# VHH binders against Iron-sulfur cluster assembly SufBD family protein PH0883: the designs that were tried, part 10

Target 1, 326 residues: Iron-sulfur cluster assembly SufBD family protein PH0883, of Pyrococcus horikoshii (o58613)
Amino acid sequence: MLLNGEDGSMTIKINHVKEYEALVEIYKKEGLDTSLFGNRIAAIIISGDKIIGLNSVPGVKIRGEEVENGVKADIEIADNVKLPFPIHLCTGYLRSEGYQKVIFNIKIGKNSIVKFTSHCIFPYAKDFSHEALTSIKVGENSWVSYEDEHIHGEGVRMISKTEIELNKNARYTGKFSLTKHRAKELKLEMIANLGERSVLELESKVKAVKDDSVEVREVAYLKGAYSRANLKSTVIAFDEARANVVNEAYGFGDYAKGHVECHEIVKGNADVQTVPLLRVKNDKAELTHEASIGRINEAQLMQLMAKGLTDEEATELIIRGLLGEY
Key: E = the ipSAE of ESMFold2; O = the ipSAE of OpenDDE; V2 = 0.75 times the mean of E and O plus 0.25 times the DockQ between their complexes.

## First folded at step 2 (VHH; framework vhh_gocatamig_d2)

Design g15 (from g9 with Y101W S102Y; at its last look DockQ between E and O 0.26; V2 from the best seeds 0.00; counts 0 for: pae E 13.0 > 2)
Fold by ESMFold2, look of step 2:
Structure g15 (fold): chain B 326 residues (1-326), chain A 119 residues (1-119)
Amino acid sequence: as target 1 above (326 residues)
Amino acid sequence: EVQLVESGGGLVQPGGSLTLSCAASGRTFSSYALAWYRQAPGKKRELVAGITSGGSTVYMDSVKGRFTISRDNAKNSVYLQMNSLRAEDTAVYYCAAKYGWYRGFYDYWGQGTLVTVSS
């Protein structure tokens, strides 16, 4: 059964109500925003290969299709839409083993302002593979914000591929964070094509621990005149973890400006490699990069905790100090 | 099975001393940070003292100069020498081992040992 969220309220399938409630309780336990399950929030709630919740609001149409081992969703935002609340994408997998594939096709119309809040909820996974394919097309003069936060168990292998197309004067701000839970195996790829006067801002923050393996590739094609891209990658790597980050920028348009920023915070025997690939194809384009490497001082971390900070607060202060964000 | 077992708690008068001991089994913790936490009734658990994998020590301000943390990696153990005890030190003391930067799924905690400081 194909669900269409045209009714303006959250539709919960009756034979999955317990599973839906379990996801909400995980949000509560992890300190995530449970207001995202409200009736005013356009949302698709996925568990395994089933759509267990679906809601649309005026200006946003979400159509979901259950497919083998996953879900395919089309999300369309009309022209001239300025949403007061985020669009919620919840992808859950509550079993310990298996495979899940999700495909999001997102099209934003012209002159629209929207925010997406995305969560992947895999708390019990011990041997689980997740594949996410996302296509985002942003119409002229539109501004999109996309925040992605994950809750993982100990055995998640994740491949995430995102393609972004920015039309004239479009803006996309994206944030990906996997720092509170184990990455295990992560392959993240983002490829963006920037039209005239468009703006791309991407920030990725990944923590790799133990024997985790992390691959990040972010590519910006600055095709339009006066297009701008700012790519920031932060890798926090401990123990025996391995991380490879490749940031690519290609300056084609007149007066295109690109900046790549990569920061490493390393402890132990972790092996982190960051590679900027900058290709100026127009003598009026400007591409720059900067990189920094900092080593965490665990004694300093514990000193902050002894002064009453939580582990998370102390960690954040040290990372901010090393990255110059404080 | 991974287990942290505290010992050495008990009743002591103000100004007295106690030595807490924590033995770890089922895993070698030489690469872990080891710590003592305490929790008084109705209070949040707080870090009292910690010792890094490299042997550096840290203390909360109220116990600095009175408490000494040490580790013996060969015995897979951590100790807390508590001197000049005060009534405010009354709490359940927990031994903890923390792996690397990561917190939560790899934090190991003991069951706790009660320290009561009173006349």
Scores: ipSAE 0.000, ipTM 0.425, lowest interface PAE 13.0, mean pLDDT 84
Fold by OpenDDE, look of step 2:
Order: structure tokens, then sequence, then C-alpha cells
Structure g15 (fold): chain B 326 residues (1-326), chain A 119 residues (1-119)
């Protein structure tokens, strides 16, 4: 089933009220911004393989298609668009078991400024697989912010692949966060091609616990002259968790500048690996990296506990600090 | 698996001194952070003193200057020297071991030893 948002409409079309309400309640419970469900913003809301809400606004066209086990969506932002509100991408699954595939094709026109707020909400997942495939093309002189936050149950297996193309003078900031809930199995891949004078910033934050398995791969091809990329991954791994972070930067364009940063915190029997890969095939390009594997400061933790915080509270506070979440 | 066994508790008068000992089993004692907790009747268990795997020490405010935690890796033991004991120090004292300090749980706990401070 193909669903088209009404261009210029200020109302969200809701096909499944119960699912919609359930998601809103989850947002409330998790302390997420419920205003994202307002009828004034462009949005697509997905539950399982159903589009339960869709709203287009002037300059933003969202087309959705329900497919086997998921949803395909095309999002097109016109030229010269400056949105005062974010575009809300809500992908939920309210069952405990199953599989969901979402495909997002996003095209941003020229000279546009757009922010995406993306959520994947799988609160009850015990045996659930989620596959997300995203293609983002950013037009010339456009600025895009994409923030992706996940709420997971205990049993989520997720594969997320994002491909980004930045045209001349385009800017893209991507943030991925899965720190409040169990990762279980996570494979995160983000690959970007940078055009002339384009700017890429990617930041991934993941907490892994128990027997979680986390893989993060951020890749920047700095093809354009004077392109800039900053890739940052932070993984905190506890218990028996496994984490593998591979961030790659390729300097091909004249005066391209790239920075790769990988930080991992390990505790317990966690097994973590970080690989920064820098490759230059242009004597005018510059790439740098920073990598660290550390641990929670025991003294700090104990100090907090001595002040009356529980182990959990103290750890959480430290983790938040380490993740830059205040 | 590490087993912790506390000893040294007993009855002491206010102003008195007592040394608690905790013996741990296992070969990797040096990798563990160690702590003494106490729980008084009707109160929450609270951290009294801790010593990191690196040897840094932490104390709750009320015991600073009076209590000293130390460890002997060769003996797989942790100690709590308690001086100038007060009635409010009366509690069951527990030894805890953690493979470092991280979220959620202590790896090992002792059974506890009772310290009673009374005239």
Amino acid sequence: as target 1 above (326 residues)
Amino acid sequence: EVQLVESGGGLVQPGGSLTLSCAASGRTFSSYALAWYRQAPGKKRELVAGITSGGSTVYMDSVKGRFTISRDNAKNSVYLQMNSLRAEDTAVYYCAAKYGWYRGFYDYWGQGTLVTVSS
C-alpha cells in the first residue's frame, strides 16, 4: 500500500489510533519529546509493517509504502527550505517477537536547512530483528542534522546501514545514540561521500552490557576538495559484551581534512576492539585520529557511593559524564 | 569464584578499636576492588570504605579519620581498622569484592560480621 502525505497539510493522518497512542505513551514514559507528535511537523510514524501516521508540510514530501515486513519511505525536501521544526521519523514495534525492515530514501534539495529526529522504539522486544536502510542525499549548500535515538527492549537485533552523499558545500551532522537500553546485537554502519567543501560530522554512542555484541563502522570518503569530516564513536562495554569499532577516513580531495575518534570504556570481561583506518591518496589531504580504551574510574565511583549514591546511580552518573550527557 | 570470609567483629566500648579482616579465595585478588559495607538495623546498607585495585581509598564522611582500609594482596585479604568507635558504628559489616567498579553488582559478598559498640 502506497501512502502519500498531503503536501501543505498541517494534520497527521493516523491509520492506527491505538498504536499511535501506545507510542505516545512510550515517549512519555521514556522522557522523549512528545511534541514531535504534533500535527504541525512533517512526520512518518511506523509501527511494524504499517504506516500509522504520515504528514507532509510545505517543502517536505513524504511518501510511504508498506512492504513485506516493513515500510519504504521517500522523503523529499525542496530547494530553499528552512524548516522551523524537525522532521519526525518514528519507527516502532510493539510486539515482543518479529522482524521489521525500514527503508528510507531521503533527498534534500539545495540551500535547505533540515533537522531530522529519528526514533526506533522497540520497548517490548524479546526476540526482534530490525533492519534499517537509509540513503541520504544532501543538495548543494544544504544543512542537515540527523539525530537517531533508540529505545530497545532486551532482545533487539539491529542492523542499520546509512549511506550519505554530500554535495558541494553541504553539511551533515549525524548522531546515533543507544545508551539507555540494552543493545543486545547492534551493527551500525554509516558511509559518506563528501563533495567539494562539504562537512560531515558523525557521532555514535553505544552502551553494551551482558553478552551484547556491538559493531560500529563509520566511513568518510573525502573526495571533494576542502571537504571536512569528523567521525566519533564512543562505546561503553560491560560484563561479557563485545564491541568492534572501525572508523575509516579516506583523503582524496585537495586539502581535505578528516579526523577519526574512537573511545571505548571497558569493564568486566568485555572484549573491545577499535580500528581507526586512515588512507590518503593526495599529498594535500590531511587525516588524523585519536583512539582510546579506558575504564570507569574506580575511585570516582567509590567516591560517589561514599556520598550515598548506589552503585547503579554512581555508575550512571559517571557514564553520563563520559558520554557527554548531562 | 571468590569466597569472602569476614572476621574480627565483636563487642567493643565506645572509643575502642577493632580490626576487621576479610579473606578472599582465588588467584586474582589484586584485580579486585574491595570494600567494606555496613548495615545497621532498619537502615540501608552503606559503603564504609573502599580500596580500588590500584590502591586508592575512599571513606564515607562519618568514618574519615577513624577508619582505615587496607589490603594485602599476598594474603588475599582486606582489612578495616576502626578506631574511636561510636555507638552509631554498630552494624553488620560486609566485605565485598568487585572486578573493578562497574555497573550493577558486586561479584562477591561475605556473610558479614557484627560489630557492636556499647557501654
Scores: ipSAE 0.028, ipTM 0.503, lowest interface PAE 3.3, mean pLDDT 88
ESMFold2 (binder alone), look of step 2: mean pLDDT 81; pTM 0.831

Design g16 (from g13 with S27F I28T D31S D56S H98R E104S D105G; at its last look DockQ between E and O 0.22; V2 from the best seeds 0.00; counts 0 for: pae E 10.0 > 2, grease 24.8 > 24.2, placed apart)
Fold by ESMFold2, look of step 2:
Structure g16 (fold): chain B 326 residues (1-326), chain A 120 residues (1-120)
Amino acid sequence: as target 1 above (326 residues)
Amino acid sequence: EVQLVESGGGLVQPGGSLTLSCAASGFTFSSYALAWYRQAPGKKRELVAGITSGGSTVYMDSVKGRFTISRDNAKNSVYLQMNSLRAEDTAVYYCAARIQWYTSGYYDYWGQGTLVTVSS
């Protein structure tokens, strides 16, 4: 069944009320913003292969299609739209095992300012595979912010691929965070094509523990003149976790400027590899990189706790110190 | 199932000595940092001594020089030798195994505790 927002008014359609209420309660328990379920918020709320909530606002059209094992959604923002509230993308799976595929096709018109808040909510997953494919096309002179935070159970295997196209003077700021829950198996790929005078900022932060396996690839093609990209990855890896991060920047446009930044914090036998791939294809382009790696000293951490700091306070202090020295 | 079982507590006179033991099961002991905490009535738990998987030790200031933490990976055990005991050392002592050092999710494993009373 296809569920669409209705023209000319703000509408909320909520199917499967108990499952919807369960998602709201999880947001509350995890300290996420429950106002995102309000009637002024353009949103699509997915659980499993069902669209359980859908709301459109003036300037935003959301069309959803339930498909085998998932949902496909088309999201269109008109020209000259400045939204006062974020667009909410909620992808839930409340069972312990299974598979889910989600496809988002997002098109932002010209001269628009929009913010997306995205959450993946898989708290009970023990044997669950999730595949997410996202295409984002940003029109001329538009500014998009996209923040993505995940809640995972102990057995999530996730593959996420995002393709971003920035037209002239467009700006995209993206943040991904998975640090409070188990990564287990995580593969993230983000590929961006930058037009003239466009700006890309991507920040990813991932914590890997136990035997987690994390792969991150972020790619910026700076095709337009005066395009700019900043790719920042932070990996925190403990125990026997493995992480492989590849940040790529290709300088094609005149006066294109790219920067790649990777920070690694390692404890135990974790194995982290980061690879900056910088390709200057124009003698007027400039690409730079920096990287830092720090190891948490268990004795220093315990010493701080013996002086009265909580575990959280001591850990944060050491991590902040490690990042500040590199 | 993870278990930490303390033993060796009891009543001792000021200036006396006790050895606390903690037997562990249900996890790979040699890969973990171990610690002794204590809690007096109405007070917060505080870290008394810790020992890393590599054998490095840490002590709170008030017990340094009097207490010694050690571990025996072959026996899956951690020990606290307490010498020159003072009334202020009276507390329930807990054995803990720590496996999470960032954004703590309460992954600490705790024993039931053993009471140490220093008085005459």
Scores: ipSAE 0.005, ipTM 0.510, lowest interface PAE 10.0, mean pLDDT 83
Fold by OpenDDE, look of step 2:
Structure g16 (fold): chain B 326 residues (1-326), chain A 120 residues (1-120)
Amino acid sequence: as target 1 above (326 residues)
Amino acid sequence: EVQLVESGGGLVQPGGSLTLSCAASGFTFSSYALAWYRQAPGKKRELVAGITSGGSTVYMDSVKGRFTISRDNAKNSVYLQMNSLRAEDTAVYYCAARIQWYTSGYYDYWGQGTLVTVSS
């Protein structure tokens, strides 16, 4: 089934009211911004393999297709578009078991400014696999912000692959966060090609607990002259979790500048690995990196516990602080 | 085998003093933060004093100025000097060890505890 948003329409089309309401309730419970469900914003709302809401606005065209076990969506932003509100990408799964695949093809025109707010909401997942494939092409002089926040149940296996192409003078800021809930199994990959004077900023934050397995790979190909990239990954690993973070930067363009940061915080018997990979094939390019594996400050932890907090409470408070959530 | 063995507990009068000792074995002592906890009947276990691998100390407010935690890495031991003891200090006192880097965030090892009773 192919669904198209109405051109110029400010009304969200909702085909499944119950699922829609359920998602809204989850947003409320999780403290997410429920205003994203307003009819004034461009949006696609997916539950399982169904498109339950879709809205296009002037300058933004969203086309959705229901496919086996998921949804494909094409999102096109016209040239010279400045959106006052974000585009809302909501992917939910309200069952405990299953598989969902989503494919997003996003094309941003020239001289446009757009923000994406993406959510993956799997609150009841016990045995659930999610595959997300995203392609983003950013036109010349366009600015894109993409924030991806995940709400997971206990049993989510997720593979997310994002490919980004930045044209001349394009800017892309991507944020991924999975810190409030269990990661279980997470493979996160983001690969970007940078054109001339383009700017890439990627930031990933992940918490891993118990026997979670987390893999993060951020890659920047700085092909364009004067291109700039900042890659930052932060993983907090507890218990017996495993985390592997590989951030890569390739300096090919004249005067390209890249910076890679990998920060790990370890508690318990977690096994963490961080690999910054820098490669330069241009004597005018510069790449730098910072990698660390840290720990929770013992004195700070003890101070909090001495005030009556449990180990868990104190740890949580410190971690939240480290993640900038307070 | 990892062992933490507390000693020095007993009956003492209010205003009295006791020194608790904890002897550790089976792990790299110098790599661990150490702490004394206590649990009174009907109450939750609470941190009394802690000392990091680097020697920084932390105290519960109610024991500040009265209790002193120290460590001797050469002897694989941690101590709690308790002065001016009060009835409220009556509890089972536990020694605990937490690794400085790898497993920092929870205590990996606990002793069996030693009873301190403050009574007239």
Scores: ipSAE 0.033, ipTM 0.501, lowest interface PAE 2.7, mean pLDDT 87
ESMFold2 (binder alone), look of step 2: mean pLDDT 83; pTM 0.830

## First folded at step 4 (VHH)

Design c1 (framework vhh_gocatamig_d2; at its last look DockQ between E and O 0.37; V2 from the best seeds 0.00; counts 0 for: pae E 7.0 > 2)
Fold by ESMFold2-Fast, scan of step 4:
Structure c1 (fold): chain B 326 residues (1-326), chain A 118 residues (1-118)
Amino acid sequence: as target 1 above (326 residues)
Amino acid sequence: EVQLVESGGGLVQPGGSLTLSCAASGFTFSSYALAWYRQAPGKKRELVAGITSGGSTVYMDSVKGRFTISRDNAKNSVYLQMNSLRAEDTAVYYCAARIQWYTGYDYWGQGTLVTVSS
């Protein structure tokens, strides 16, 4: 009994219906957008080493293969496609221990505009290792937005590597966020090659607490003439957490422009290092950097709470102020 | 291991005074901020007064000029002197310490009841 009938509903494997329903309930509980499970949304839904949901829409082809301890998926967006809804990538693991590896190969055609919403859902993890390898190739004149949000339990060891290739006039905005749940052990790497007049924006925002160990590396190779890159990393570190953040920009193309931003908010005995690495390989290329180190002011936090804000609201307001965001 | 123990609550008539005390153990008291919260029946818990490790104080608008928070690092204690008490001050009062920053005020006392009634 499959639900991919004449109405175009998502294909669901009957032996995995309970895991699919469990993921939907986690989305409801965590305040995530459950409309992403609708039949108008191109999607791949993974639980462990199984593909439990798959949906295609015109212009988007998704092929998945179940492999040892994981899944490999190929996602192809055709030329001249403007999607009204995001492509949903859901990677779940509903056990407390184990290992999962996922591989995404994503190819976007020419003159297309697409958004990806990626969720990694590991709510019960106590001793779990996750490895993700993603390759993204963006065709000429195409615009891609990729947002990655995580729901982690207490014991996740994650390695995520993403390689991005931007063709002429391509635009890519990538955002990674792990600020509401436990980081524990995180190694995040994003490497981009920029073609002529292409534009890259990469943002990572991580909160590290307790004894968390975080490593973030963002790299832009500005190979094309008039290519532009902005690499932004934000680390919020408390207690005895350790974080190492490296943003690298290499200016090869004529009139290529790169900017690196490293923002650090620290309290307690946390050990945080942020290192911008800028290498100008062409006298016509320009690379700049900006860094800030913020500290949460105890009196300011308490003053906001005395005016009726919750601890979470007051802390968020101070953090956003330190980051120049509102 | 970390413990916060409140004392000094009770019944008092409007216009009266009470001093709440909180004895702390299990952490380096002088290094951390402490606060007094209260929760009235049917309402959410709210921050009444706070004191930083450096001794700077913060107060909720409705208690400014009436309540005074202080600390004694030698005794590992924080105090809330409450003067000119009003019926709306009736609540359970909690002492709190912010030791692990990611959880906010993550260590709480058991609470002490303050009733302002004639």
Scores: ipSAE 0.311, ipTM 0.795, lowest interface PAE 2.7, mean pLDDT 87
Fold by OpenDDE, look of step 5:
Structure c1 (fold): chain B 326 residues (1-326), chain A 118 residues (1-118)
Amino acid sequence: as target 1 above (326 residues)
Amino acid sequence: EVQLVESGGGLVQPGGSLTLSCAASGFTFSSYALAWYRQAPGKKRELVAGITSGGSTVYMDSVKGRFTISRDNAKNSVYLQMNSLRAEDTAVYYCAARIQWYTGYDYWGQGTLVTVSS
């Protein structure tokens, strides 16, 4: 079933009221911004393989299609668009078991400024697989912010692949966070091609616990002259968790500059690995990296304990700090 | 078997000095953080001073400038030099070792009593 938002309409189409309400409640419970709901912003709301809501606004066209085991959505932002509110991409699942595939094709025109707020919410998942495929093309001189926050239950297996294309002078800031609840199994891949004077910022934060398995791969192809890329991954791994982070940067354009960072903290018997890969095929390009992997700072921990915090409290505080959750 | 044995406690006058010692055995001493805790009557146990495996030191605010924690890895010992002792420093002092990072201090001594009184 193909669903189209009404062009120029500020009315959201909601086909599943119960699911909608349930998601809103979850947002409240998790402290997420409930103002993202309603008919004032462009949005697509997905539960399972159903489109719960879809709303287009002037300059933003969203087309959704229910497909086997999921939803495909095409999102098109026109030229010269500046949105005062984010585009809300809400993907949820309210059952304990199942499979969901979402495909997002996003095209941003020229000279546009847009923000995406994306959520994947699977609060009750015990045996659930989620596959997300996203293509993002950013037009010339456009600025895009894409924030993706995940709230997972105990049993989510997620594969996410994002491909980003930045045209001349395009800017893209991507943030991924899975720091609440449990990651379980996560494969995260983001690959970007950078045009002339384009700017890429990627930041991923992941907490892994118990026997979680996390794989992160961020790749920047700095093909354009004067392109800039900053890739940063932070992984906190506890217990028996496994994490593998591979960040790659390729300097091909004249005066391209790339920086790759990976920070991993281990507690318990976790097994973590980080690989920074830098490749330059241009004597005018420059790539740098920074990586750290190890335990929580012992001195910092003690300092907090000396102030009266328990080991657990101190550890939690440090972790929160590392994840930027103040 | 991990053992921590404190010594050096006793009665001291206000303004006096005392050095506590803790002898450790049963684990790779140099690899782990050590600490001194104290518990006064009717109060909770509190961290007085800590020393990391790397030698960094931490103190509670009330003892800064007065107490010094140090370690001798060759002797598997940790010390607490206490100067300018006050009545409020009266407590049972415990030596502790941190063996695991996902838990608190794992091993404790039996404690040594420090009494500061005129």
Scores: ipSAE 0.077, ipTM 0.641, lowest interface PAE 2.1, mean pLDDT 89
Fold by ESMFold2, look of step 5:
Structure c1 (fold): chain B 326 residues (1-326), chain A 118 residues (1-118)
Amino acid sequence: as target 1 above (326 residues)
Amino acid sequence: EVQLVESGGGLVQPGGSLTLSCAASGFTFSSYALAWYRQAPGKKRELVAGITSGGSTVYMDSVKGRFTISRDNAKNSVYLQMNSLRAEDTAVYYCAARIQWYTGYDYWGQGTLVTVSS
């Protein structure tokens, strides 16, 4: 089944109003931006295999199709669109068990500036598998940002695959964050093809605790002349967690420039591997790598707590100090 | 299975001294940091003193110079020597072992009451 938001007003199916309200309450509780549920926001709101909210705005067409175990959505941004508000992609699953597959096909026209705010909301999940397939094609001279934040229960297994195509002079900035909630099992893959003078910036931050298993692979193909990529991965791992992060950059274009930045913060028996793979295929291309490994100092943590910080506050300060992030 | 048992609390006059003890069992004691916390009625639990697995110590400012934390790995015990006690030190004192980093200490004792009054 195919749903279209055609008039710039969010369509909320009346038989799902309680699910929609439950998602809004979760946003409030978790401190997420509830203005994204406003009527001026292009959005698709998914719960399980149902589209429970859908809105288009001038310059943005969103079409959704309910399919077995999930939703497919096509999102098209016209040429010459500078969108004043983010496009909201909300993927919810409010049951404790099951499977959900979502497919996003996103196409941005030429000379456009857009921001996507994406949330995955699985707060009660105990045995839940989520598969996300995303294709993003960015037209010439367009600037796209994509921020992805997650709320998970204790039993989420997630596979996310994203393919990005950047045309001439296009820019893409992507952020993925899963640090406040249990990763459990996470496989994240992003593959980007960069055209002439295009710019890619990817940042992923994952915290793994207990017996969590995290796999991240980010790949940049710098095919165009003067293309640039920066891939930044941060892994915070405690207890018995395992994480494997591979950042790949391939320098094909004349004067292509890539940088891979990997940061690890570990404590306990956690096993973290962060691997930069840099392949220069053009003698005018330049690829660089930076890595850091930090260990949490027990005495420093306790000193901060003795000054009145909670253990969470003290840990966050130490992590930021080790990463040089302020 | 893991147990932390505090003892040594009681009633003491201001300026007096007490030694708190915590006997631990059910885990590899020498590998973990230990701490003393306290909670007065109507107040949040606060860290009083901590000792790392390597023996380094930290103290909250109000007890520095008056309290001394120590550990005896052969006896699986951690101690808090409290000198120059003040009425403000009245609280239930808890022994804790820090095994998980982010969401708090993994193991807590049941507490021992210290009352400082005339």
Scores: ipSAE 0.053, ipTM 0.640, lowest interface PAE 7.0, mean pLDDT 86
ESMFold2 (binder alone), look of step 5: mean pLDDT 82; pTM 0.829

Design c10 (from g16 with A33W R98P I99K Q100Y W101S T103L S104T Y106R; framework vhh_gocatamig_d2)
Fold by ESMFold2-Fast, scan of step 4:
Structure c10 (fold): chain B 326 residues (1-326), chain A 120 residues (1-120)
Amino acid sequence: as target 1 above (326 residues)
Amino acid sequence: EVQLVESGGGLVQPGGSLTLSCAASGFTFSSYWLAWYRQAPGKKRELVAGITSGGSTVYMDSVKGRFTISRDNAKNSVYLQMNSLRAEDTAVYYCAAPKYSYLTGRYDYWGQGTLVTVSS
């Protein structure tokens, strides 16, 4: 079924009340912001292959289509829109097994300022495959913030691909976090094309434990003159986890500037590979990188704990030191 | 399947000595650092002593010079030799093989504990 959220509507449409209530309770349990389910918040709320909640506000059009094993949504923000509240994208899956595919096509007009808060909620997953395809086009002089936080059960195989197009003077800040729950199998890819004087900031932070397998790829094509990009990846890997991180920057535009940061923290027998790929295609473009792979020192950890710090406090202090975050 | 089993606790007079033992199974013992923690009634659990995979040791200030931690990788065992015991050493003592997670906090293998009472 096609669900259409017309521009100028602020009425919440709720379907499948029990699944909606279940997601709200999961948000409470996990410490997520439940005010995002309020009637002042533009939102699409997905459970499996169903759209269970949809709300529009002036300046935002959301059209959703239920498809085989998933949902496709088109989200359009008008020109000259400054939203006081974030747009809420909730993708849930409340079963233990199956497959889900979600497609988001997001277009932001000119001179607009918007924030997206995205949650992927798969708390009971034991044998579940999730595929997300997101396309984001940011109009001239528009500012977009996109925060993506994940709540996974023990058995999630996730493929997430995001493509970002920045027009002249556009700004995009993207943040991906999968730190409190199992990564298990994760392929995360974010690819951005930067227009003239556009600014990109991408940050991913992933914790990999046990036998987790993590692949992260962030790519910036700095096509426009005076375009700027900062790509940051942080992976914390323990036990027998495997992680491969590739951050790519291509400098095409006059006076384009890119910076790549790769920070990996390893304990146990984890196998982590970090590869910054920088390609200067224009003598006037500048690309820089910094990378660190730190190991948690057992003696230092024990020394801090012997001085009265808890395990968590001591580990946090060491990790912050390794990341330069004092 | 990981198991840690403590033994050697009991009642001892002030100034006396006691040796705690911890037998481990289900993991590659020699590659882990091991620790002894204690918890007195109404207090939080605290690190008493630790020993790295390489044999380096650390101790809380109040037990330095009195307690000695050691390990036997061939027997998958860690020991805590406690000398010059004081009433303040009365606690349940736990053996731990710690695994640490920055983002979820401590994830450890714990024993069930052994009670040490220091009194007349």
Scores: ipSAE 0.011, ipTM 0.469, lowest interface PAE 9.5, mean pLDDT 84

